# VH-VL binders against q9umr5, part 14

Target 1, 268 residues: q9umr5
Amino acid sequence: SYKPVIVVHGLFDSSYSFRHLLEYINETHPGTVVTVLDLFDGRESLRPLWEQVQGFREAVVPIMAKAPQGVHLICYSQGGLVCRALLSVMDDHNVDSFISLSSPQMGQYGDTDYLKWLFPTSMRSNLYRICYSPWGQEFSICNYWHDPHHDDLYLNASSFLALINGERDHPNATVWRKNFLRVGHLVLIGGPDDGVITPWQSSFFGFYDANETVLEMEEQLVYLRDSFGLKTLLARGAIVRCPMAGISHTAWHSNRTLYETCIEPWLS

## First folded at step 1 (VH-VL)

Design e4 (framework fv_tarlatamab_arm2)
Fold by ESMFold2-Fast, scan of step 1:
Structure e4 (fold): chain C 268 residues (1-268), chain A 124 residues (1-124), chain B 109 residues (1-109)
Amino acid sequence: as target 1 above (268 residues)
Amino acid sequence: EVQLVESGGGLVQPGGSLKLSCAASGFTFSDYAMNWVRQAPGKGLEWVARIRSKANDYATYYADSVKDRFTISRDDSKNTAYLQMNNLKTEDTAVYYCARDRGYSYGSFYFDYWGQGTLVTVSS
Amino acid sequence: QTVVTQEPSLTVSPGGTVTLTCGSSTGAVTSGYYPNWVQQKPGQAPRGLIGGTSNKASGTPARFSGSLLGGKAALTLSGVQPEDEAEYYCLLYYSDAWVFGGGTKLTVL
């Protein structure tokens, strides 16, 4: 009787990372059909996000078609951005709960092990030179790189995040907003001890201004303009914020207390 | 594999009408916006009209030169786009191409596949 | 009335490098104009080469690249081949309309 759950992994991740999450779901909601998508695993997670959106869309269509009562999405890290775009490009999605697990919804501006592996000589202050080039935009991590000191370059060069957030005009913006607004619940999860997502408030649509002071969701132009429906969703009571301290980036999908507090209540 | 085939062109008198068809195959037609682009003899390309997919409510757009005279439409069940041309003028004489629009892919638009074109001649 | 401007003609030797530009009457061309480039050979239908400033269409040879240069969109061919002789059109997006440039006739000799 429970709605099916679709899981989308993150950067340098795979379906195998979610075995604890599946155990928790099986214990609390026995009989739930959980599909963890085996697409863009490992190094393939570096492929452009629009390419990943297209591939994941093809995978979720038959799952949604078989579940007329609706489905839930659990999307981890970078996967949360894939799911954001998926909900916007799909006119016929039937998603009830979209559970975003420590995803950089307003972008990333931090020196991480992922960046050191991919761009070993780059510092966060210099990465804009690479990411805001046409070549850089062929890498997923650059698709959501958001340098608060070069916001003009981000707005002009971002081929993904600036468009799905409505920060730059796009011909499909109106229908993307309409499609996204069909979601039942937007469940945002994240916390100060993540250690990777910078600023951690990006998971809650907060982000740095030019002085690296974090402005929360309600202070963002994307919210104030209601560019893709955040203000409308909040007014509808459809946004759930679930911050939790003490959880590192790789532990969000394997922490039982997090699951019981932030995820379990939204799996009807 | 992707193929677009235009038809319906011909000779017509000024003030007359023609309806062009663009039959698509080799891709999921209903997911794509479709464009009509024309080229007068010895001249450059001119965008004429665009129709978006069902996801965008089949929204239509027209060049000022054809507004109120031309109507773009589509039938997703037949994988076909149409251009109804009314009150034709001699300056509408051109080869008419249909072109596929990948607007949502990679956050960009490009006219990646074009048909072979169909000639419309408006002459007295 | 919006006008998109291209060089009417350019000549390049085989193996050489040439850059075609695409300007807008409304101001500097940015990625927000979604610059697209199409190639048309004599007697043939056009084919897409580049979308969204620099994104190559399937089948576009590696020698073609798109960029922004001096407030204009640019198409660069490095190591030009004889078969690259063609007309090249840019097109820019203006809200809900596409506007083509006048085209550049590239001669390879």
Scores: ipSAE 0.000, ipTM 0.387, lowest interface PAE 18.1, mean pLDDT 87

Design e5 (framework fv_tarlatamab_arm2)
Fold by ESMFold2-Fast, scan of step 1:
Structure e5 (fold): chain C 268 residues (1-268), chain A 124 residues (1-124), chain B 109 residues (1-109)
Amino acid sequence: as target 1 above (268 residues)
Amino acid sequence: EVQLVESGGGLVQPGGSLKLSCAASGFTFSDYAMNWVRQAPGKGLEWVARIRSKANDYATYYADSVKDRFTISRDDSKNTAYLQMNNLKTEDTAVYYCTREYKYGSGSLYFDYWGQGTLVTVSS
Amino acid sequence: QTVVTQEPSLTVSPGGTVTLTCGSSTGAVTSGYYPNWVQQKPGQAPRGLIGGTSNKASGTPARFSGSLLGGKAALTLSGVQPEDEAEYYCLLYYSDAWVFGGGTKLTVL
C-alpha cells in the first residue's frame, strides 16, 4: 500500500487548487490516502507563519500517528516554508518525501500582484521599511521577505525565515537540525518561468548577493556551515533537484508532465 | 456528547438588563471560541458576539447593533460563556443561541454545535 | 454595511438535486471567508451542516456537499428527501465578524 500524502497550500490559496494533483495521484498510485489541509485558506494565509505552523502541526500529528511506515508532504509555494518549520519543530515526525513545489526557501525579493494588493505603493526596494517592522512581521509574506540590500535588517527583524534557515542564532537550533535531518528525501521543484518566486533559484536554496547575482545553494553560508542540515542531506544523497521550464507559479500542482517527472517517483 | 445549554432568558422592560449563561460539556471548552447568535420572532439569524480562547487573549467582538450595550465573557473553570445585556431595547427581543466555533486552524472554520436557545422578551 | 445574499426560496422534487448559493456585497466569495451552512427546521434550533467551504459537521448526511461556484459559496443537495425541507442560512467570516445571509426556504414538493 502507498504511504499517505499530506498537502499544504500557499498564499491566498485553498484545497480546491489541488484537484488535478489528486487526480494524478489517484491514477498512478490508486488507494493513496491524500489529505489536503483546509487551514489558513484565502486571506487567513496572511497570518504569521509561526501561527500557521502550530495549526498545521495539530492537523498532521494524528495523520502521522496512524501511518507508522511514514508519510509524504507536498507543500506549495509559501506552504513549503510551513513544512520546513514542521520538520524542524516536530521531534517525532515520520516524513519520507518532502516535496517542495516552487517555495521561496531562501526568501522572496520581487514585485508581485499579491504585494501590490496588500501594499499598493510597494516597490521591492522600499518594502523592507514595512516588512522589517513589528507590524509587518504579523503578515506571512513579510516573514520570508529577504531584501539582499538590507541583509542586516533581515537578520535582525525576520521572525521566521532567518531562524529556520539558521541565519540567526536560536536556542532550539540544534534540536531543529536533528529533527529536520530525519527526512528521507528533500525534493526541490521550481523553474525560471514561475513569474512570482524571485529569484526562482530560491526554490533550490539559491539567492541574491548584495549585487543581485544569484549564488547557488552550495555557495550559501547556511549550506557551508550546515546550519540546519543541507550539507549533510546532500552528502547522504537525500536532496533531489527537479527544475522545469515553461511552468507558471499557479501551474505547479496541475501540470501532468511535472507530476510524472518530479513528484510521482517519490510517492512510495 | 457535546452539549450547550443556555439559560437566563426572560421578560424585561426596555432599558433593563439580563445576563445569559451557556453551560458547555463533552469537550475541552477552553480550546474553543464561543459565539452568541440571535433570532427575532419570524426573522433570520443574526450574529451578536464572539469570544476567543485564552491562546488568543480572550479577544471579544460585537455586532454594531449591540456594541457598547452587550458584553461577552467566559469562565473556563466553569465551562461557561456569558452574555451581559444592558440597556435592552424592544428590537433585542429574540431567541439567543450559544454556538461553538471549530478550533482547528486560525481560530475558526465553522459553527458545529448549537444550544437549544433561550428566549429574551423586551416589552413593557 | 456588508450584505450576504441568498435566494429567498427554492423548490425541488423528492429525489432531485438543488444548489443554494451565497454571495457577498464585497466581491467574489473565496475559501478565506470560511463559508458556513446551517439548517433550521420549524420550531427547532439551528444545526451546523458545513463549514470552511466543504467540511461536513458530525451527522451531516452524505447527500449534502459544499463548494465554491462562480464567485459564490454553494450548498448542493443530491437525492433530496422530504425531511430536508427547512430554512438554510449561510454565513461568511469578515475581519473578526460573522455575517449571516437572509436564509433560503427550501420547499420539497
Scores: ipSAE 0.000, ipTM 0.381, lowest interface PAE 19.0, mean pLDDT 87

Design e6 (framework fv_tarlatamab_arm2)
Fold by ESMFold2-Fast, scan of step 1:
Structure e6 (fold): chain C 268 residues (1-268), chain A 124 residues (1-124), chain B 109 residues (1-109)
Amino acid sequence: as target 1 above (268 residues)
Amino acid sequence: EVQLVESGGGLVQPGGSLKLSCAASGFTFSDYAMNWVRQAPGKGLEWVARIRSKANDYATYYADSVKDRFTISRDDSKNTAYLQMNNLKTEDTAVYYCVRGLTYSSRWYGFDPWGQGTLVTVSS
Amino acid sequence: QTVVTQEPSLTVSPGGTVTLTCGSSTGAVTSGYYPNWVQQKPGQAPRGLIGGTSNKASGTPARFSGSLLGGKAALTLSGVQPEDEAEYYCLLYYSDAWVFGGGTKLTVL
């Protein structure tokens, strides 16, 4: 039989957004036990990411315990960062495929409707004033705000992303790296027409330099220093990159071609 | 029960050396970082040194006030942490506490449990 | 020179609510400082209450909670008991070192 699948949703999202994904899995892998975690739905998705990590951790423990052969994670948008942290803080996870579905792995720097709902008078150039404050770091979106023009503030103020990426020191960094490296496959999915994740290459660990030129994963200090294991994973053939054009941010979990090309092959 | 017991404290003259021991019981010692914290008579707490678990390569860290004079170490086979104190100064007079730190299985980034402490007096 | 600042003393009535704060000379305290709270009663060894902003040690009573408030770490006691009279220390992480605050003497009257 197939390994169970755990799904983690994104910002202002809910478990109900994944009905098409569940249909696809049922068609291609009938009998798969799929659990879409309905924690931190809607407005609660704005809670600090470390709080969300704790809640999701408590939910996944019994699922992993019931599946000694392993599980797969499908983590959408902000949920991909939650899953990054889960894989690092859990010394006993049995995750085979971690499928990151258009997640801002190196952070976000772009004006979107999500940010305008929270900070209606702010532009991306000014959000660092709010996000890199203690108040701002109590909102999940600010936990992965990465302003390339204020990288020193990001490195010092980010309470989540800079730590899980190993960009700033943390007491647990070495054990987090060891735990993350236990993953079987890191499947990265994203594309230029997403319209929300900015730069879209953040889904592949690429990001802006100070001139807003995108540098790919292999040019990032995070990769070069192997801070949490990306270089090691790539060397052992465990990283899969699956970019696809023509898909908007809210359509990654409901596109059949995307599913068949990028997700289905990794659901053993 | 989870317990830490310090030993090795005593009276020593300035410039002298002393080695403190911390015997742990009731938990898997090798999974945890271990700390030394001191408290001068009538004063507040001061962090001294930390040693991480084997999973973190036994990395060691020191307060500037003790750097190059103190060495923290551990022996996981004996469930014991150590603090070797060299070139002791009168300012090092304090109760020294062994404190359990981080484990990879929790979000506890802190200090508990504490031992009962061992008094080190540096005086002639 | 990094300094961690606490109120030197606070007084609260039995059953009341009190909040202790912990500030840094380097700027606003965030969760990245891993704020810790430690309780010490006279003549006793200290005990950990809160680690990493809001995570309780296994023996910490439900009436204690940790948070971030106004650019500082905060320890709140709700429904204070006479046995809560003690010295409370906060502790913040700075790159290579942990730094304790000066302590807050909580008096329960």
Scores: ipSAE 0.000, ipTM 0.403, lowest interface PAE 17.6, mean pLDDT 87

Design e7 (framework fv_tarlatamab_arm2)
Fold by ESMFold2-Fast, scan of step 1:
Structure e7 (fold): chain C 268 residues (1-268), chain A 124 residues (1-124), chain B 109 residues (1-109)
Amino acid sequence: as target 1 above (268 residues)
Amino acid sequence: EVQLVESGGGLVQPGGSLKLSCAASGFTFSDYAMNWVRQAPGKGLEWVARIRSKANDYATYYADSVKDRFTISRDDSKNTAYLQMNNLKTEDTAVYYCTRVPRYGDFSYGMDVWGQGTLVTVSS
Amino acid sequence: QTVVTQEPSLTVSPGGTVTLTCGSSTGAVTSGYYPNWVQQKPGQAPRGLIGGTSNKASGTPARFSGSLLGGKAALTLSGVQPEDEAEYYCLLYYSDAWVFGGGTKLTVL
C-alpha cells in the first residue's frame, strides 16, 4: 500500500482548496490515506509561525506513529515554511518526500495583493519598519519577510526564517540539521507566473542580493555553509527541482499537468 | 553530556585584569553563540557579553557597563570561550557564568546550559 | 535605558497555581523579544526553563508553562511543589543585547 500523505495549507487557506489534489492522488495512487490538516485556517494563518509549528506538530505525531513505513508531506505556500520547521524540530519524523508547492523558502520581498490587504499604505521598501519590530513578528507573513536592502535587520529581528535557515545562531541548529537531513526527498516546485511569491526563485532557495538581482541556491551562504543540510542533500541526490511556467499562486494544487510531472513520481 | 565549565576567577585589585575561560563539551561548540552573564553577591543576573558563531563572523556585543574594558573571544579549535577583563572596578565583583544563547521557538530539544560559575572579587 | 519588570516576590501553597509576569518599559512584550525564563535555587547556578516564550528546556517539568498575557510574558506553575521555591528571572532581547528582569522570589508555603 501507499504511504499516507499529510497536506499543510498556506496563508488564508483551508482544506477545501485541495479537493483537486486529493482527486489526482486517488486516481493515480488509489487507497492512499490523505490528511489535510484543518489547523490555522483563514485568519488564524496570520498567527506566528512558531505557534503554527507547535500545533501542526501535535497533529502529525499520531499520523506518523501509525505509519512505520513513512509518510509524505505536501506543503503549500507559507505551509512549506511550517514543514521546514517541523522536519527540523521533530527528532522522530519519518518523512520520505517533502513536497514544497511554491513556498518562499528564502523569504518574501514583493508588493503582492496579500500584503496590500494587510498593509495597504505600505510599500515593500518600507515594510521592514513594521515587520522587523517585536509587534510585526507576531504576524506569520513578517516571520518570512526578507528585505534584501536591510539584511542586518532581517538577521537580527526575524524570529523564524533566519533561524530555520541557519542565517542566525540558534542553540539547536546542529540537532535541527540532523533532523532535517533524515528526509528522503526534498521536492521544490514553483514558477515565474506565480504572481505572489517574490522572487519566485525563493521557492528554490534563490533570493535577491542588495541590487535585487536573484542569486540561485548554490550561491547562497546558507547553501555554501551547509547551515541546515542543503549542500549535503544535493550531494546525496535528494533535492528535486521542478519549475513550471503558466501557473498562478492559487493553482499549484489544482493543475493536473503539474501534479503528474512534479508530485505523482514522489508519492510511493 | 552537554557541559560548560568556567575558570580563571580570583581576587584582583581595582584597575587589575583577569581572563576567564569557558570550556565546552558534549556538543558542536562552533555552531553556537556564547554569552557571559554575571551575578553580584545578593543581586540579580546581568548580561555581560555575547560572541556569535563563525557563520555570523564572530560578531561581538557588550553591555554598556563593560564596553571598552571587557573583550569576549573564542577559540573553536579548543572548544573554549574567553572573557578578558581589564580596568576592573569594585562593582565588577560577581560570579561569572558562561551560557549558550537562549532557545528560540524550539519544541523538540536543546537546553539553555549554564556553567557553575567562577567568582571574581575586586577589592583592595 | 530599558527596564524589565517582574514581581519582586510571590507566595503560593503546595499544589497551588501561580503566574509570574515579565513586562518591558519599551511597550508590550511580544514573541519578538524572545522571552526566556531561568530558575535559580538557593546556592545553585541558574538553569534554563523556557525559551522563545513557551518552549521548554530539556528536563523542565510539565507543571511549568510559558505564555504571553496582557502585554507581558508569563510563567505559570500548576501544582506547585516545595522544590519549586526559587528565584525566577525573565530576560528579553533588545538591539542585540539581553536585559534581565529583577527576579521574582517564589516562596512555597
Scores: ipSAE 0.000, ipTM 0.385, lowest interface PAE 17.6, mean pLDDT 86

Design e8 (framework fv_tarlatamab_arm2)
Fold by ESMFold2-Fast, scan of step 1:
Structure e8 (fold): chain C 268 residues (1-268), chain A 124 residues (1-124), chain B 109 residues (1-109)
Amino acid sequence: as target 1 above (268 residues)
Amino acid sequence: EVQLVESGGGLVQPGGSLKLSCAASGFTFSDYAMNWVRQAPGKGLEWVARIRSKANDYATYYADSVKDRFTISRDDSKNTAYLQMNNLKTEDTAVYYCAKGYTSGWPLRAFDIWGQGTLVTVSS
Amino acid sequence: QTVVTQEPSLTVSPGGTVTLTCGSSTGAVTSGYYPNWVQQKPGQAPRGLIGGTSNKASGTPARFSGSLLGGKAALTLSGVQPEDEAEYYCLLYYSDAWVFGGGTKLTVL
């Protein structure tokens, strides 16, 4: 039998976006119970990420409890950050595969249409002024805004990403690390043609240095310090990297080849 | 040295009430969840109730057999956990053990420390 | 009504190896159940041996080890000693409860 799958959507998104993913799962793993969480949809996806984590946690607890063999998480875009935090704050999660589908795990630093719609007069170079204010941190997108030219402000002002990545100290860091390390597999998916996640390597824990040169996961301080367990997971053989070219940001959950290559093998 | 000491057991009639105490020493009590476990004469262990730490809002959980009759509580200032038992039944007759739970939501090293137990007899 | 199942009794010779298992009525036991093992000798309080599948409690002899085996939690004793004769209980974590197994009486002959 197949473990249940829980799906967490992204920014300005809803459960409807995953209709093709559900078709693929049903075709290859018939009988799988798939729950697409219909919380924080559309504009509500802008609510602070810690608020979203609390709401999604309340939804996933009973699902995990009823599936003692374990569950799989498929978390898309911003939803991958929600899932990162869920796995850290939940002392009783039983997640086998955490499938992160083009999520900005090290943050976002890009001029995208989504950001220009919200802040039309702002360029990426100036968004730090809004995002790193107390007001800005009330918006989910600012919770993972990571300006590599103002890393000092990011470390001091980020109320979410800097904390869950262990880039700034938190009293719960040791417990969050222990909880996160319980995942069976961390499956990272992303690609150069995404067009939204900037840099695209953020989906693989790579990110810009101060010169906007991408440093891969193994060169990041969070990895080298093993702040939340990435180095331990990699040594355990638990990290899977599945990059794929030719896929735009809104197509990750609806591409059959991507599904067969990167997702299907991890749905036991 | 980590130690748990139960007290408050005794003989009560069916329908009666009794309050058990579990005094902790040798560890930072307020950081840990606490459990009550019972064992009827000649029978196996049965989990009864759990109370989480302050960081988890003192959330409480109960076995179905005692739900709505038993209340677990704690006083971190006294390093003591309690089990208030109401509407006692003859099947509640058992040795009641206090057992250390996990910390900060990770049950990695739970049930490593147990008290000596206190006998509760529910009889006419 | 979740039921946790253990072998009622097992016998092993001194110096031998024995494995006790702990299964769940809800399906295969994984590390997410945080399997715990406790030892109880006649007339004594239980003592913790293993928590979270394989993490030894302070004072647990090296001959005890915890693991997952064939969809069950397992407690293995290698080089069994006469003093290991006791009742062994496993307990598994579910969302809102801990559930004990029925216990395994280990006889060392």
Scores: ipSAE 0.000, ipTM 0.379, lowest interface PAE 18.5, mean pLDDT 87

Design e9 (framework fv_tarlatamab_arm2)
Fold by ESMFold2-Fast, scan of step 1:
Structure e9 (fold): chain C 268 residues (1-268), chain A 124 residues (1-124), chain B 109 residues (1-109)
Amino acid sequence: as target 1 above (268 residues)
Amino acid sequence: EVQLVESGGGLVQPGGSLKLSCAASGFTFSDYAMNWVRQAPGKGLEWVARIRSKANDYATYYADSVKDRFTISRDDSKNTAYLQMNNLKTEDTAVYYCTRDLKGYYSSPWFDPWGQGTLVTVSS
Amino acid sequence: QTVVTQEPSLTVSPGGTVTLTCGSSTGAVTSGYYPNWVQQKPGQAPRGLIGGTSNKASGTPARFSGSLLGGKAALTLSGVQPEDEAEYYCLLYYSDAWVFGGGTKLTVL
């Protein structure tokens, strides 16, 4: 029958946001066991990403152990970064499709309502002062804040994203790369009308240079150096890019056309 | 094995208060949202209140008929859910059931198991 | 305001097939309402049968199945047995609340 699906939510989100996604899966792949993880919901989604990775790891281990044919991950927004790290730190994961729904894979640099709620007096140009402090790195959103005008601070202060992207050296980098490369398919989804993920191409491993010109994945040092396996995965035919216009950030998990085009084909 | 046992029901005058308990055993209580559901004599089932797990900040929800009068709570260290009922009305007379709710979509049964129920009678 | 509607009563012969439906005043029922089905026999506590449209609870007999039919949730019993005579309730989820239907009294004769 169909492999189990594990869903990881995003910032200020909860398991209850995925009701439409579960409906679509049930309609096209009836009998699929879908587990939406009820961890780090609401305000707890602000906890440091390494803490979240540990908690989600503990939750997925028994699910993966009961599914020797493999599992699929659907990871939304910030949750896509949690799943990136899970695939790297787990020596024995059996993930077939990793479906990343509008996740800031190269980081975030944009003013959003989430930032205004957390830091009401801060603009994106000034957030580096907060995020690249020890205090700021205790908040998940700062773990993937990537200011293209202060790349030196990002590289030195990011306790999470710079490490999992291999942008700063780590003793476990070789093992993390080997583990990540076991994934069957990396399915990247995002689009220009998201309105939250900035630049939206971050969902496809593109990002701003120092002039705020977007460079695509193949022009990134992490790709060129194959730091965690992107170049190897692309050469293997394991990366799927599925951009779609007209979808806002909170609609990726509730748009039927998006589901049919970008998600459904990868749920074996 | 997996069971819920309600207690604390009884006879109370209009305007009075009662606190119901629901003791759980045979499963990881802290992972599940819990509900209170009631049934008036000869009537159908009516949802009363819900409390989510710690992972969901113990969020609480209430039916309009009991809002501001009833308070649902839980103590995960005792595997017990509670329903504090204040300003009781004759219309609150019912058998009160606790029942297990959602752990995860499609992976766990909802509204199973149910307790045996505890009778609350509001009469002068 | 929100009303969940069920047939008040249905009759089926032993060995027959019957479908109970569950409708919403807010529009067509989809799996996003997380339809649940609960059985209650006279003098007994309720028991869960089906959750999330079609996911059977442990111990639910194979003859019970859940689905969506014509904009409503549906509970189908195939090869009905005398012990299936009971009241059946559906529940639908509305963001912050569960709402029960009025129940269907199933008579097996």
Scores: ipSAE 0.000, ipTM 0.387, lowest interface PAE 18.3, mean pLDDT 87

Design f1 (framework fv_tarlatamab_arm2)
Fold by ESMFold2-Fast, scan of step 1:
Structure f1 (fold): chain C 268 residues (1-268), chain A 124 residues (1-124), chain B 109 residues (1-109)
Amino acid sequence: as target 1 above (268 residues)
Amino acid sequence: EVQLVESGGGLVQPGGSLKLSCAASGFTFSTYAMNWVRQAPGKGLEWVARIRSEANSYATYYADSVKDRFTISRDDSKNTAYLQMNNLKTEDTAVYYCTRWGYDSSGYRPFDYWGQGTLVTVSS
Amino acid sequence: QTVVTQEPSLTVSPGGTVTLTCGSSTGAVTSGHYPNWVQQKPGQAPRGLIGSTSNKHSGTPARFSGSLLGGKAALTLSGVQPEDEAEYYCLLYYGGPYVFGGGTKLTVL
């Protein structure tokens, strides 16, 4: 039988968004137990990411415990950051494939309708004033806001992303790295036509420098320092990069070609 | 002095094979991704293939028009990139250029230096 | 099939200013597409001018600048000289593959 699959949704999202993904999995891997976690839906997805990590952790523990052969994670958008933290804080996870579906792994620096709804007078150039405050860090989207023009503020104020990426020191960093390295495969999916994740290479651990030139994963200090294990995973052959053009942000979980090319091969 | 020199072009019949070489000098070849770009007579530039550095696990990418027929490879010990072209078609007739993609201490350097090209003619 | 679109031809007077654009069939062009600009004169190999939106290559004259304008990549020439008459290609990065635009023939009259 196939390993169970756990799905973690994104910002302002719910389990309903994955109906096509579940159909694809059922067609290619019949009998797979798929659990789409129905936590932090809609507006609750704005709760601080550490709070979401705790809630999702409580939900995944019994699923993992019942599957000694391992489980797979499919984590969409903001959900990919939740899954990053889950793999670091759980010293007993048995995740085989962690499939990150268009998630801003190095952060977000782009204007979106989500930001305009929450902060209608703000633009990407001035959102750092809100996000890097204690009040702003109570919102999930600010937990991964990464302004390349105010990197000192990001490093000092980010309560989540800078810590899980090892960009700022944390007492648990060594344990978090050890736990993350237990993952079998890190499958990174994203593309230039996403339209929301900015830069889209954030889904592949690339990000802007101070001139907004995108530097790829291997040029990042977090990779070069091997802060949470990316360099070790790449050397082990455990990182899979699956970019695909022509897919908008809300279509990653409903595109059959994407599923067959990037997801299906990693569901055992 | 950065230099890229292509070789291996020539006349070949449809269905035939050719292997192109790109000899690099004047920079740390192993840290750069290498690209092949072609230009059919009187036409525009078309990207063909890319091979990343060892840090990126030598990942390879191909244009749909050449996928499964062409193979890009590299030998860092010889500072050389290769393009193995199989099952050649008349549409593959073009000048093939080698170009680098990477970064150095002065910044990001995508497609900054190009070779002079090598002509591949696929004709009966 | 992703298509990258450029103006087929543009004309500018010596000393004038001209902007070439580069659009994607997939939507807005972003810095994440690493918009690159190369110049090619008749009978010559291409020459890199600008990589990654606005980042100039060594030897690129000061009169050339790159930017993002209205969801497209842009190459602006200010104080155009006769030797700038050439074909200009943009290319965009799509996570693995690159796609070239059809090229813009710039005539300096």
Scores: ipSAE 0.000, ipTM 0.392, lowest interface PAE 17.3, mean pLDDT 87

